# VH-VL binders against o04291r164to392: the designs that were tried, part 1

Scores and structures below are computed, not measured.

Target 1, 229 residues: o04291r164to392
Amino acid sequence: DANNPAGLLSIAEEALAEFLSKATGTAVDWVQMIGMKPGPDSIGIVAISRNCSGIAARACGLVSLEPMKVAEILKDRPSWLRDCRSVDTLSVIPAGNGGTIELIYTQMYAPTTLAAARDFWTLRYSTCLEDGSYVVCERSLTSATGGPTGPPSSNFVRAEMKPSGFLIRPCDGGGSILHIVDHVDLDAWSVPEVMRPLYESSKILAQKMTVAALRHVRQIAQETSGEVQ
Unless a header shows other numbers, all headers, positions and changes below count from the first letter of the chain; antibody chains aren't numbered by Kabat.
F is the ipSAE of ESMFold2-Fast. E and O are both the ipSAE of ESMFold2, at different seeds. Each is the mean of both directions, binder to target and target to binder. V2 is 0.75 times the mean of E and O plus 0.25 times the DockQ between their complexes.
[cut] stands for letters that were removed.

## First folded at step 1 (VH-VL)

Design g01 (framework fv_ragifilimab)
Fold by ESMFold2-Fast, scan of step 1:
Structure g01 (fold): chain C 229 residues (1-229), chain A 120 residues (1-120), chain B 113 residues (1-113)
Amino acid sequence: as target 1 above (229 residues)
Amino acid sequence: QVQLVQSGAEVKKPGASVKVSCKGSGYTFTDYYMYWVRQAPGQGLEWIGVINPNSGGTTYNQKFKDRATMTVDKSISTAYMELSRLRSDDTAVYYCARDRGYSSGWYDYWGQGTLVTVSS
Amino acid sequence: DIVMTQSPDSLAVSLGERATINCKSSQSVLYSSNNKNYLTWYQQKPGQPPKLLIYWASTRESGVPDRFSGSGSGTDFTLTISSLQAEDVAVYHCQQYYSTPLTFGQGTKLEIK
């Protein structure tokens, strides 16, 4: 909880290290996603992890905005993720290094009328790295890590977000290179066995979140600078 | 300041293999896709494939998939394209080109080209 | 595979006159979700690699003179040079990046009359 800021910072730092390893490292087995249409709105090569629990996707692309502006846009998740129903910031804790820790509760729309909607209880850590890069990293909290005790509300199934987020590097000459990792476990086992093959298509949802983030930031960049005009 | 510098011209016998290198400088090498394109003398451009320098993931033109191998060495910011079982009709200038990071297939910077001549 | 066909194969134009080069794709390269045509034009001077001129069919790359313009949509595209300069002598290539394999036209050689 918010009464244990040192413990939350420790969790935040562990999450950041794991996120960076996923975003730019080779420690995770990534399989290139063949069939992504190349084009100016492509988000680079999207890869799916085969050695992680749940579904993980990563991508990268260029954005004609500075890192801080990219971070501001992406932190407003409901503005770009159409499947996001609501985001409530429960607590904001300044970190000693100039960063910020937020405790966030998120509700998603149900992916189908056949499955319950998902909710998340997460820690989001935003900080600036020594190279001028900005990072926004988020992961789920359990009762053991200062999150909620007991089950989610009756209309939702609690989902787990593994370390995920955005690494935003400044480009020489202006703009940013955006690295995205989305790693979630939507708890397919809570869906009756007969319906699981439909729910297995949730890997499409994970890929869709990385695409939505980059396209939204590029759209704002184009509207602001007149890049396409 | 961004530069792509390729290895020098090569003369090969039919049946041999050639490995062309492309060294990037002036940017973060792993942040941009690298494409390979060739041009036979007096002919148009032909796409060979693309590689993600960070992951090593590749997509090949089906025409070259059984003979071409694209790799990268991150430690020296260098991409490689190896073409095996060379034929005389593989004589061409081979180019590396940098994508803008959009996986778009339009290229903002090109290497100078490497002439590969296949003759007996 | 999308086949790109340019016309003419070669063109001779006097200095100061308009040059027009056409490019046709065997299927539409217009992407409905973003309303963009996935077509580029490159300029290639003798002994040099190609240079990007135009992307998204009509957007000029930074530093390209305004005498160059691209137009068209779907399957029929045109590159226009409004007033030919001596430095414009080159081979011009169109390319689609709508789907793999990425494909180029055969090229159009532009010469001074």
Scores: ipSAE 0.000, ipTM 0.407, lowest interface PAE 18.6, mean pLDDT 79

Design g02 (framework fv_ragifilimab)
Fold by ESMFold2-Fast, scan of step 1:
Structure g02 (fold): chain C 229 residues (1-229), chain A 121 residues (1-121), chain B 113 residues (1-113)
Amino acid sequence: as target 1 above (229 residues)
Amino acid sequence: QVQLVQSGAEVKKPGASVKVSCKGSGYTFTGYYMYWVRQAPGQGLEWIGVINPYSGGTTYNQKFKDRATMTVDKSISTAYMELSRLRSDDTAVYYCARGLYYDFWSGLDYWGQGTLVTVSS
Amino acid sequence: DIVMTQSPDSLAVSLGERATINCKSSQSVLYSSNNKNYLTWYQQKPGQPPKLLIYWASTRESGVPDRFSGSGSGTDFTLTISSLQAEDVAVYHCQQYYSSPYTFGQGTKLEIK
């Protein structure tokens, strides 16, 4: 229910638990992307999942920025994700523990012109964990759980974001370890047969968000340190 | 003004390779897909493949998959299509064409002027 | 592969008269989930690249005159020019984008009688 703060917090906490399991756990069968050599100067380890519905990827990397600053940068999705068309924050709800719940509408550019653009209606939960880590976790809302009312647009297909987001852990001596999970279901059944593999299981789509996020935050960190390209 | 400008005509011997370029201007190059289509003299149109300039991701017509390679150079807003192991029946006008990125399928709305590739011994 | 067949191969029509061009697909290009026909029409003049006229079988591209209309569903499609003008002399191509490989008809040549 979008007017029930306790219900929204319950959904947020459930999403957080599932996101943390994906970001740091071993319950999901992740496979390393071919052709990447990990190291101090690399983007980090990008992996895709074999045992989940939709398209899932995770990545991890070091960033020379404090957790709160990393979270602030990554929450401004259009600034770093080229495929993001628009983001509209519908409401902001305090969680009572210093955390924040946002109801967000996002439109994305289509990865192919053969199918309608995708949009998302999501709950985004931002909070601080006991160990000083920051989490920004997001998932789709259904009509039963506070998704928006109104007639569907004929030029968009509603996509589902499964628990996804950012876990930002502080490093001793400064900086952060950034964990990213991107898990979406783009509704492959609504596209012509030939393009269903792209919407159902694509290495290109799986890497796009996680790689863009890491590169952008690292670029901002370099600029903030006074180093210029 | 949106323009797609292709490289000039080529004459090749059987067994050689040809690389056709297509430079986009007047729009955000990475915001649109690039399609490649050919037309033999007096014949219909034949689809070769499509590339996403943002990611470099490609989808090929299986007929051309073992001989065609599509690439992009984002720094100069240019797409390329290379066809190897040329045969006389590869003689055709080769077109690049743009498809919309942010919309439902709207067809191929802008086309390059075409590049004539002649394969003869 | 889906085979696209156009008829007639060539057509001569007097200025101001109606022209009709047909396109048949070997399989349905109607997608039941969105009720859209994955069928596009192009106009091609001698020495020029094709120009988009109609997509989704019946949706007219921006800037295309209203004398051009598309109709049909499933496997049978028609392009109609309600009142032929001199600039309409061209070869017209239909294309399906329902299934790979994307295929075109052989083309219909439209001339003034």
Scores: ipSAE 0.000, ipTM 0.407, lowest interface PAE 18.8, mean pLDDT 80

Design g03 (framework fv_ragifilimab)
Fold by ESMFold2-Fast, scan of step 1:
Order: sequence, then C-alpha cells, then structure tokens
Structure g03 (fold): chain C 229 residues (1-229), chain A 122 residues (1-122), chain B 113 residues (1-113)
Amino acid sequence: as target 1 above (229 residues)
Amino acid sequence: QVQLVQSGAEVKKPGASVKVSCKGSGYTFTDYAMYWVRQAPGQGLEWIGVINPNSGDTTYNQKFKDRATMTVDKSISTAYMELSRLRSDDTAVYYCARVGDYVWGSYAFDIWGQGTLVTVSS
Amino acid sequence: DIVMTQSPDSLAVSLGERATINCKSSQSLLYSSNQKNYLTWYQQKPGQPPKLLIYWASTRESGVPDRFSGSGSGTDFTLTISSLQAEDVAVYHCQQYYSYPLTFGQGTKLEIK
C-alpha cells in the first residue's frame, strides 16, 4: 500500500512494467494520428489507442540532449504544459535501488470550457535501466492504494492517470530517443452525465501532453545547440 | 454586463414550428454552453437541451429529441431553438440559460434570458 | 430520470420568522470522488426568469443575502430563510445537475401570513 516505503516501491515497479509494455511492447493497439508527419521540423510519430481502458496516446522522436537532461526538463511539467496550473511535490523517497519515488499533486486548467478542471494524485518513479536508458513513470494513487492525505478540492474532478511517462534511450554519437506515453482513465459511466465532457477532454489532454512534451524538449535542444559559449 | 436577450413573443397554430433566438453579450459567446428550458403557465421548469456554441454539438432531452433543433450563429453571438409540430401543451415561456465558469464558478444556471412566451392555439 | 419532489407545495410564513422548504431526489446526488451534491436552488418572482440562489447544495451565489442557506446530502435537501422579508415572496425551485435529463422540483410557493 502507499503507507510504507516497501509498498510504494512495489507500486512503482508494477507501474514501470506496465509503462514499458505500452512504450516498447505490443500490449496496446496504436493508431497513427492523422496529420502527423516525421521530418526535420516535425514533432515525431504520434499515435492514439482506444482498445484499452481509458484513452492512451504515444509519441516518439529524436532529441539532441542526453537522457538525464531530457528527464530534468520533462519533470518540470508546468514549463511545457500550458494547461498545467500547479505541481506540488509532497514527498521525495529514495527507492533503495538508485531510483527516486515522488508523491505529487497536480492541478490542471480545464482544456475546454465545457469540462471541469481536474486534479491528480500520483506516484512518479524515476530510475536508470541496465541498458543506460532513463525512465520517468507516473500513475495515480487512489483511495484503494492508500493515497496521501491532501487538502479538499471543491472545484476539481479527480482524474486517474494509468502508467504513463517517458522512456529516454541514449543514441550512439550523443542525444536520445524519447518515447512518451500518456494514459488517462476517466470512467465515463461513473461520473455525472453533466461532467462527461471530461471524457472527451481526457482524449484531448493525452494528445496535448505527448505533443507538448516532445515539442518542448526539441525546442530546448535546438536552443542548447546554439549555446557554445 | 453579461446578458442573454431573447426574441419576442410568438403565437402559432397547432402543427406549426417556432424558432426562438437568444443573443449573448458581455462575454465570449463560444466559451459557454447554452441551455434551453421551458415553463408552462403555473408549472415547473423543464429542460429541453444544451448546445456547445463553439462546436455545434448538442444533447437533447429525449422527450424533445424528435421535434427540437438547437443551432448557433457564432458571427452574431446568437443561439436558436426551433420546436416543430407544435401542440397546445407546448404553450410555455422558453428560456435560454448559461452555465457558469467551470474553473471557479458554479455548474448551475447563473445567467438567464428574459424568456419568450410561445402560445399555441387555434 | 431523476425525479425531484418538493414539499410543501405552498407555505405561508410571518415576516421575520424562519421558512423551510424541502427537496427530495429519487437517487443520491452525491458524487463520491469530490463529495459534492449536484443540487441547486432558484428563486423565481412573477414575470421573471429564475435567479440562482445556492449551488452544490450549500454554497451561496455571490450577492445572495446570508439569511438564505442550503443544507442536506444525498437525497434530502433543505432551503432555509432564517428571517423572512417581504422581498422573499416567490416560487422556489430545486434542480439536480447530476444526470441528464436535468430535472427540477415542482416548485414551492412562499407567501406572507
């Protein structure tokens, strides 16, 4: 459960395994988004899936930054996601294996005026794999998993993040291959009907997160390549 | 400052159609869903449907789905509700209403039009 | 459909006295994830559209006098006017916004004794 370090690590490792199966495996059926083209100025490959619980989106591309630098940039979510209102890191826990577990509370602006603002209570796990890849994986902590006690929210709808995050693989000659997965599950049938625009908004959010993350990292990489002094 | 202004009273024969307009001002028209509600004389309120002014997407009360049509004209910040095959029991005041800001406001009807009386009689 | 039932249909209260109006829903309006009740109260005077008084069962709309208060949870809700004033004579409606179709109570007419 989330009430002790061993329980948190168990949740983190399971989330990592599920995230990797989405990012690199065949666990999910991915369909390429219309209008997304690879190229020098492209955002990379973007795909969505509907054959899973909730809505999942995936993107990948090359970036001219080392894995650790990419991870540092993407961990600062408000810097690249315009719909992110605030991110509070409630706890930082060493995982004992060289990794880090963070308990995070995030508030989002409504992506459309017909959808309520949403918030997330998540566990974020950052670790280095044996092949030199860096992973930042995140998932929601629900009341069933003993999530942290937080302030009551009167204007937000609690959203659930399924295992999502970033797999950053080093490239020969420098730079990284960035794999992004955003997977959100808002059980539409369990929410009041007047709030079901959140279901459509979760699809929009997943798409925006993958696109924004990859675009931002590539922009920073281009700026950094110009800083020779 | 925020205001919804509806078209004037209508008198119709049974079997005819009526189209009521609702013009928004003092806010960004496409940012707020527009709802339609009616009230028969001396009776309670009855919801007809909702339209997203930006996309044109609609959700209707099943009772009205086969007779009601909601549309918007974004260029003049105006929503319309057309009710066809009118019956005497469609005599009512028809209101348009806005739901408040979803970020910090209520999810209730915070702004209402003045109402349009539709009388159906032969 | 969620059925909303108000009681009484009509109520006469003396000036300065407490008025109490009840609203019952056929199913719970409490959303477990945010612990909010999807219930509003409106005031309607003759010839006028309804005016929002209370949302989330107990939160007063800006500009509404503090003599108005809402209470209750789940299926049973109450609107209270602590000290009735002449301007409070109106029909009061409760409404659920938990599920489509949106539904209203039949209304309670509040009059002065």
Scores: ipSAE 0.000, ipTM 0.453, lowest interface PAE 13.4, mean pLDDT 79

Design g04 (framework fv_ragifilimab)
Fold by ESMFold2-Fast, scan of step 1:
Structure g04 (fold): chain C 229 residues (1-229), chain A 121 residues (1-121), chain B 113 residues (1-113)
Amino acid sequence: as target 1 above (229 residues)
Amino acid sequence: QVQLVQSGAEVKKPGASVKVSCKGSGYTFTGYYMYWVRQAPGQGLEWIGVISPYSGGTTYNQKFKDRATMTVDKSISTAYMELSRLRSDDTAVYYCARSPLYGDYEGFDYWGQGTLVTVSS
Amino acid sequence: DIVMTQSPDSLAVSLGERATINCKSSQSVLYSSNNRNYLTWYQQKPGQPPKLLIYWASTRESGVPDRFSGSGSGTDFTLTISSLQAEDVAVYHCQQYYTTPWTFGQGTKLEIK
C-alpha cells in the first residue's frame, strides 16, 4: 500500500504546509503557558491549542547550534524523549528535491500509569528550505493513506500524529531559532475513566515533546561549549 | 532506597482541618503519581485522590472532592493532602502511596508509614 | 461505583497448606484495548501500610515470593498462596483501578489454623 513515491511526496508536502501554518502562523488559537523559570530554559515559549482535534502544543527558542546539527539531534527521538520506547525506520525514500521521506514505526511508553502504551505509523519528511532553514515534519499514515491495516500491536493503542515537527532557522549571529509543534491524538477515550482528566492534561502533553526537545538541544549546546579550553 | 515519610499523628476537633505531608526520597519525584488512601479503624481502604507531581493535575474521589485538597512542592519532594470540615467519621490512618507516571503500571509500589488523624470533641 | 466483594471475611489455614482468597467486582475490570484486568492485591500486616503483591490481576510485584499468585479475569479474581508460611498472616485487600472512584474489597483476614 505505501509503494508510490509520488503519492508519499504529496502527503509529505501537505504535512509540511500544515506544520508551517501551525509553527509560525495564527490560524490556530494558542494559549500561552506560564510559570517557566528564568534562564536558558526560559528562552522557550510554549503554547497549547484550545480548539483543535487532539492536543497541540508549540514552542520556539534560541539554540547555540547550527540548524543541521539541531536537526540531526532531534531526529534521534529516543535520545531526548523519555516517552519513546523504540523507533523503527521502515523505509527511506529520496524525495527528488533533495529531501528525504522516512516511513517510521514508533512505540511509546504509556503516558499515564493506567493508560495503554501508544504506537504510531508515520511519514517523516526532512528537507532544506530556500532560506537555509531545515524542516523535519511528521504525520500519521492511516490505511487510507498507505499506512498499516488491522489493529495495533498487542498492548498498544494506535495514536494519530497530526502534522508535527521542527522548523530550524539560522540566526545571523550563529546558532538557530527552533520552532516545535507537537500535535497528537492519543485517543484519551480508550483509557479507563479514572485517568482521562490526567491523560488529557494539556500541561503534561505539551511538555513531553516541546520542552524535552528544547532542554535536550540546549544541554548538547552547553556540553559542546564546555569542551572549549 | 525509595522512601515515603509522612508527618506525625494529629488530634483535631470537629470542624477543623488537617494537612498531612508525604516526603519522597530515593527516586525522581516527578516520575511518579502520588495517591492518598485512608483506613478507618477496623475498616477497609478508601481512595481519596491522586496528584501528578509532574503536572500538578489532580483527580479526586467525589466523596472527598468538596473537602480534600492535594498539592505538591517539587523543591522539597513533598506532597500534601488537606482535609477540611472534619467529622468524627474522618478518624482514620491516612496513607500516601506512589505509582509510575510512565511505562507499565505496577500498582502502588511504595507506601508511607501512615498518619493517624483522630477527630474527637 | 464498582463494588469489590471479598470472600471469605476470615480464613484459617495450616502452615504449608494452600490459602485461597476470592474477589468479585460488580462490573468487568477487563480493559479491552490492552486486554488487561485492572486489579491489584495488597498484603497488610498489623500496624503497617499495605504492600503491593500482584498487579494486572496476575503479575507478581518484584521481590514478592513465588508462592503468591493471582488469577481470574473480568469480574472474578483469586489470590493463591501455595504453601502458607508464618509471615503470611495478614489482611489481604483487592482493588480495582478501572474507573473512579478506585475501590477496595473489605479485606480478608488470613490466620494460622
Scores: ipSAE 0.000, ipTM 0.426, lowest interface PAE 15.9, mean pLDDT 79

Design g05 (framework fv_ragifilimab)
Fold by ESMFold2-Fast, scan of step 1:
Structure g05 (fold): chain C 229 residues (1-229), chain A 122 residues (1-122), chain B 113 residues (1-113)
Amino acid sequence: as target 1 above (229 residues)
Amino acid sequence: QVQLVQSGAEVKKPGASVKVSCKGSGYTFTSYYMYWVRQAPGQGLEWIGVINPKSGGTTYNQKFKDRATMTVDKSISTAYMELSRLRSDDTAVYYCAREGTIFGVVTPFDYWGQGTLVTVSS
Amino acid sequence: DIVMTQSPDSLAVSLGERATINCKSSQSVLYSSDNKNYLTWYQQKPGQPPKLLIYWASTRESGVPDRFSGSGSGTDFTLTISSLQAEDVAVYHCQQYYSTPRTFGQGTKLEIK
């Protein structure tokens, strides 16, 4: 139930467990993307899920920033995700364990003038694990979890974010190992028939989202050290 | 208590611009969208646009896109709607109204400003 | 855009009698996920802004007298005033908030015979 603090924490902890299983586990079959030439800005592996609903991508890379700095950068989604139009924080709730729960509304740009833009209603949970790792995980709130059931916002189709986010582990000697999972269902059935295959099989979307996050934090790390891009 | 208070009546000549303000109080200003709606004498209600006070993001009715500009000043909980290149048929009462969301559920226009009469004549 | 059409344009009803105002939308404003109609009724008295009466087609706003009721689903909606009072003289507007642009009916002027 999203309407009380204990219920929100329960949803947050469930999302965390599912996210960690995707980020570090082998429960999900991941297939490395083929046909993509490694560029000079490639800093990690991008894989898509073979057996998940929607579109799922996983990536991992090294970043020369401490976990909390990486989290701060990545929580500002519009700064690094080209497809993100706006992020509105509806509520901020302290979790009793030192973490933070945020209720967030996100709008995405439409991929073309023919397809409707997507929006998301999510719970984002940020917490520090006992090993010094930082986690930012996020999932949609649906009618089943006490979330939104209203009509579509202007020109938007409501999309579902399955447990997704960032696991940021400290490295010995400084810096972090960043694990990313991006798992979304863009509701392909709400898109004109001719465009459904693009939504259902979007290798480009999965690649750009995970690579954009890794590239952005790497660029900021290099700028912080005074190195030129 | 929730209140939306608009600026006073204005008389303008054709070709001029008018800027109407709407100050919100008694609620978290950035938690509600602000809509602008006008009503010409004896006519129905017509939407001009909406602004998100948190981000400054705007969506305009295509009819007004080239002439209307909506802005907010979060420090004083005030939204503005400026209409340029005024014509006599822009004579109308201009209203602000708030629209909220609770976990994505859209709420109706539950509070309206008192209205600002803009008269365009030579 | 969703076009809202009200009928009649004007209506004269005697005190204590029933007033009925109709509103039609050019497409359904019923949201299947929550089974709610995103249709709102406003009352507007001369010189005043519109006042929210009814939302989700049939839910009365707090403080609205129970003689006001809304009904209908999908594309056909009705506002009923069961026993007209003098203070009910106003223009009544229906509005959809299902999609953008938000659109209004042309208004129905209610007066006493």
Scores: ipSAE 0.000, ipTM 0.446, lowest interface PAE 15.1, mean pLDDT 79

Design g06 (framework fv_ragifilimab)
Fold by ESMFold2-Fast, scan of step 1:
Formats: structure tokens, C-alpha cells, sequence
Structure g06 (fold): chain C 229 residues (1-229), chain A 121 residues (1-121), chain B 113 residues (1-113)
């Protein structure tokens, strides 16, 4: 809980380790999307997971912005993720290592009227790695780990975010390589049968966050390309 | 005639792994999710996980997530459930069951005959 | 996890008489988006796998005799057998599929008195 910062840091560091394993390709079996190849007309490399619980996607792309700028842009999730209804920062805790831990409540819009919208109660950990890379990783908290003890808000079904986020590596000569992991369990079992394929293993849902993040950061890079001085 | 036919009984030592198969026939294999459930002697039913045969996507019960692996080979209409690091309390009858993935209502309308897995020292 | 509790653990009923089995969920399994109860009943005879009887709390599976009926909503559900037959001797299980993981009740053993 917020009154146990050492426990939150432990959770944050475990989330970071698992996120990095996903981002670097050892924790999850990734299958590249046929329509999402690297190239002049592609958004970067996008893959979906096969052998994991929930829905997982990852993406990788080049961005003409320094890692710290990319991180600051992506931390403002409602500004670039259409499906994000609201984000409330409940607590901000310094990690003691120069990093920051945030406790966050997020509400999403439902992709269909046949199922309730999802909400998340998460811990987000932002820190700089020794190689100059910046990381923003996030995971759900349960009542056992200091999350909410009550039911979800009215009209929402509580979803679980598994370690997800952004790894932003500096490029020699400027710019960054952005690695994105989005791994969620949307509780497909709570939706009508006809909608379960959408919530269980949908390519449509799997790509939304990764595609939106890459496009938004690249758009901002274009807007600043003449003003880099 | 819809059938789910499972592999035969297994006897394993603690620490070993077991892999149970479930072959579907009489229906379009990829139209139905495959569910795995176990029942220890004299106890209730306990869900292990579900797999979408069309995509290979899985959802596991947290209790089994670090030991269970579900896979499917749609070319032979067969689903598999492997449980590793067996303990004596894993002794149970293991069932596969299906539910319809593309229509209302949700139900498990057919079950395999069960596979008895005995774990003893 | 949603906990499913059945009562009684065992029940003896005379042939031709009514049997009632109860199932209680620790949380509501009624979904507001479609107004459906995510609750199912199974029949299990010795040495056999479970067999689907009722889904969506009250809808009988095709081929299930009309003496079997399900009722209830939210957290409290009942399976009723209006006129017990010899072939109805079995263990009956309720199951929720509202939330992951799907969970089952402990079972109710039905015997002839």
C-alpha cells in the first residue's frame, strides 16, 4: 500500500524485470503481424503473443526524439490513446534511486456496447537505466498488493494490466529506439460469448496501444523537426 | 456425434510431468474453445485453463499458471494439457471440455471421458 | 475469485418427490450489459464426466427433461427436480463464468431415500 514504500519498490522492480524480459523477447512467444512489417509505410515492428494469459502485443520503432522527451510524451496517456477515458494519479512516491512510483486509476472506453468498459488500478514505475535508457513500466495492483479492496466502479469491470510499458534506448547520433509492450487481461469471461474472441485474443485490441504510441511520438517529432536548435 | 476422446491413465512420480491429449471429432474444432478441469478424489471441480484452438491463445487459472501448458494441433483436432513438477495432491481425473466461441449462450456442452493421473512416490 | 457454495452437501429424496439444490455466489454473477446470470448446472454420475443441464441460470440444454429447472438471480440460485427418477441419482455442480477464473461449487450428492 502507499504506507509501505519498500513493498511498492519491490513490486516495481519485479515489474521492471518482467517487462524487460518481454521487451527483449525471452518471456513471451511473439508472432509478427503479417501487415505490420518495418518499412517506409509501416508503423514499426509489431507482434502479438501466442502463449500467455490475456492479450499481449509489442512494437519497436525509431523516433527522432531523445529518450527523456519520449518518456514525458508517453506518460500523458490520455493525450494519445483514444480509448483512454481518464487517468487519475492517486499517489506519487519517490523510489529512492532517482525513479518515481505512481499509483494510478485508469478508465477506458468500451470497444462495443455489448460489454462494460474496463478500469485499471496500477503501479507505474519510471526510472533511468545505467546505459542512458529510460523506462516506464506499469502493472495492476490487487487488494493483496495495496490496491483497492472494493469492487470496480459502477459500469466498469476491473481489468488486469500485466507488466507493460516503454523502454526507450538512446541512438548514437541522436534520437531513440522505442520498445513497447502492452499486456492486459480484459476479463473475457465476463463478456457475452459472441464478443469473447474480441476480448480474449483480438488482433484489433492487441495493436491499439502500440500503434497509437508510435504514431503519436512520431507526430510530435515531426512537429519539432525544424525547432531542434 | 460430437466426441472428445482423451488419452489413457498415467502413473507418475513426484517431480515428473504429464501431458494429456484431447481429440475432438464430429464438429469444427476451431469453432469451440477447449477447457481443462480437474477433480481430485472426493472433491469438486477445479478449472485449469482455456485455449482458443483457432489462435492458440490461452487463459490460465493463476494457481496453475507456472506449471500448466495448454497447446493445440488443429491439423489433427487435438488439444494438450501438460502439468509439470507433479505433487501427490495433483492426483485427479483431468477433463477436457468445450464451449461455443461464436454464439450465445455460454455453456460446456461436451466433456471428454477423463484421464486419471496418479502421482505417488 | 468468486466462491461458489452449494447446500446441502448431500440430499436424500424419495422417488417422485421434489429435490431442491441451492448455490450461492460470493459476488453477483448478473451482468448489467446483457442482463444475464453467468451460472450453469452440471450432473455427474459415478465414473462419468459432468453433463450440462442448465446454462444462463434457467435455460435447459437440449435433451434435458423438463422436470429439471433452474431459477434465481444475482447471488442465489436453485436447481429443482420436480419428480425424482432413479436415473437422477448423481452429484450436481453449479459453476459461475462471470469472472476469471471460472469456479465451481463443492457439489451436492443426490440419493434415493
Amino acid sequence: as target 1 above (229 residues)
Amino acid sequence: QVQLVQSGAEVKKPGASVKVSCKGSGYTFTDYYMYWVRQAPGQGLEWIGVINPNTGGTTYNQKFKDRATMTVDKSISTAYMELSRLRSDDTAVYYCARHYSSSWPYYFDYWGQGTLVTVSS
Amino acid sequence: DIVMTQSPDSLAVSLGERATINCKSSQSVLHSSNNKNYLTWYQQKPGQPPKLLIYWASTRESGVPDRFSGSGSGTDFTLTISSLQAEDVAVYHCQQYYSTPPTFGQGTKLEIK
Scores: ipSAE 0.000, ipTM 0.381, lowest interface PAE 16.1, mean pLDDT 80

Design g07 (framework fv_ragifilimab)
Fold by ESMFold2-Fast, scan of step 1:
Structure g07 (fold): chain C 229 residues (1-229), chain A 121 residues (1-121), chain B 113 residues (1-113)
Amino acid sequence: as target 1 above (229 residues)
Amino acid sequence: QVQLVQSGAEVKKPGASVKVSCKGSGYTFTGYYMYWVRQAPGQGLEWIGVINPDSGGTTYNQKFKDRATMTVDKSISTAYMELSRLRSDDTAVYYCARDKYQLLFGAMDVWGQGTLVTVSS
Amino acid sequence: DIVMTQSPDSLAVSLGERATINCKSSQSVLYSSNNKNYLTWYQQKPGQPPKLLIYWASTRESGVPDRFSGSGSGTDFTLTISSLQAEDVAVYHCQQYHSTPYTFGQGTKLEIK
């Protein structure tokens, strides 16, 4: 229950555990989509899950910024996600353990004129782990968990975000190792029948967040080092 | 304990094929890229290629791509490297080695003991 | 392909003295986007596989003694052993992992003077 601080922390800790099991464990059956060529701009396994609801993707890569700076960049979602129309932070709550819980409403642009735009009502939890890693994880709230009540807006289809986010580990030689999980259900049945295969199994959709996040952080790192575009 | 255990020494005639195995234990086999490297007697190390044990995706050194085949059997945590049309200059110790990082290309932190392949008539 | 050249081919150093081994790449192995040099050093003793010592040019692998250090950037790299011990007698190899195919230097044989 999101109606009180203890309930929100409980949801946040559950989201963290589920996110970590996806990012570092074997909770889902991952199938590598692309074998990225070895090299300095490499992106680790870009994988899609076949045993989950909706579409889940994961990726990782090296970035030349410290974990807290990476987290700050990635929390500003509209700066790196082209399909993001707006992000409203509705509430910010200290978790009592040094972490932060945010209640967030996000609107996405429609991917085509044939499909409605999606919106999300989420809890985002940011915290530091014992090993110095920083985590930003996020999941949808429903009316049952203290999220929005009433029918969806006529202009949007409510999408569901399963535990998703970023695990940012300090890198031994400086910088960070960034792990990304994107797990969303965009309600494929709300789109025209001809478009459903694209939503249900599209490698293109699965890569959007994970690749965009890594590329954006690397671009900002280059700019911060004084290198021109 | 993380370890890679390779198959035993092989003696082959020119024109034959050899298939070396590398069994991983003590870690999640599909979480780490596997490299193949060889070393001719008294010579330096030569990179053959890399395989993703989860997907089977490969990247080969162009020098070997026409003769080398890397595969995996996930059910027994074993990687294989087959080299065909053997020549006497293929005589070398063949190593498998694990990538240090999960999901990233990098340094080789754990190595198999090596498999000596001798090619002679 | 990036060609890796080590120097010297062999060297003899007295116990307790400093040993330095050089590695030169034909192209830069520095990636400006993450400011890392994609360069490793391995130690290989007779009859054994290579052992990872240093990665990203200067980061020491866990369990490797402090007397081992790596330095350099771009195309010129150095492995230093500050105070040679008997167990350090080995062949040392540098390797780049900036571009495929990954390539190694020819090796440097370190022996006691």
Scores: ipSAE 0.006, ipTM 0.593, lowest interface PAE 9.4, mean pLDDT 82

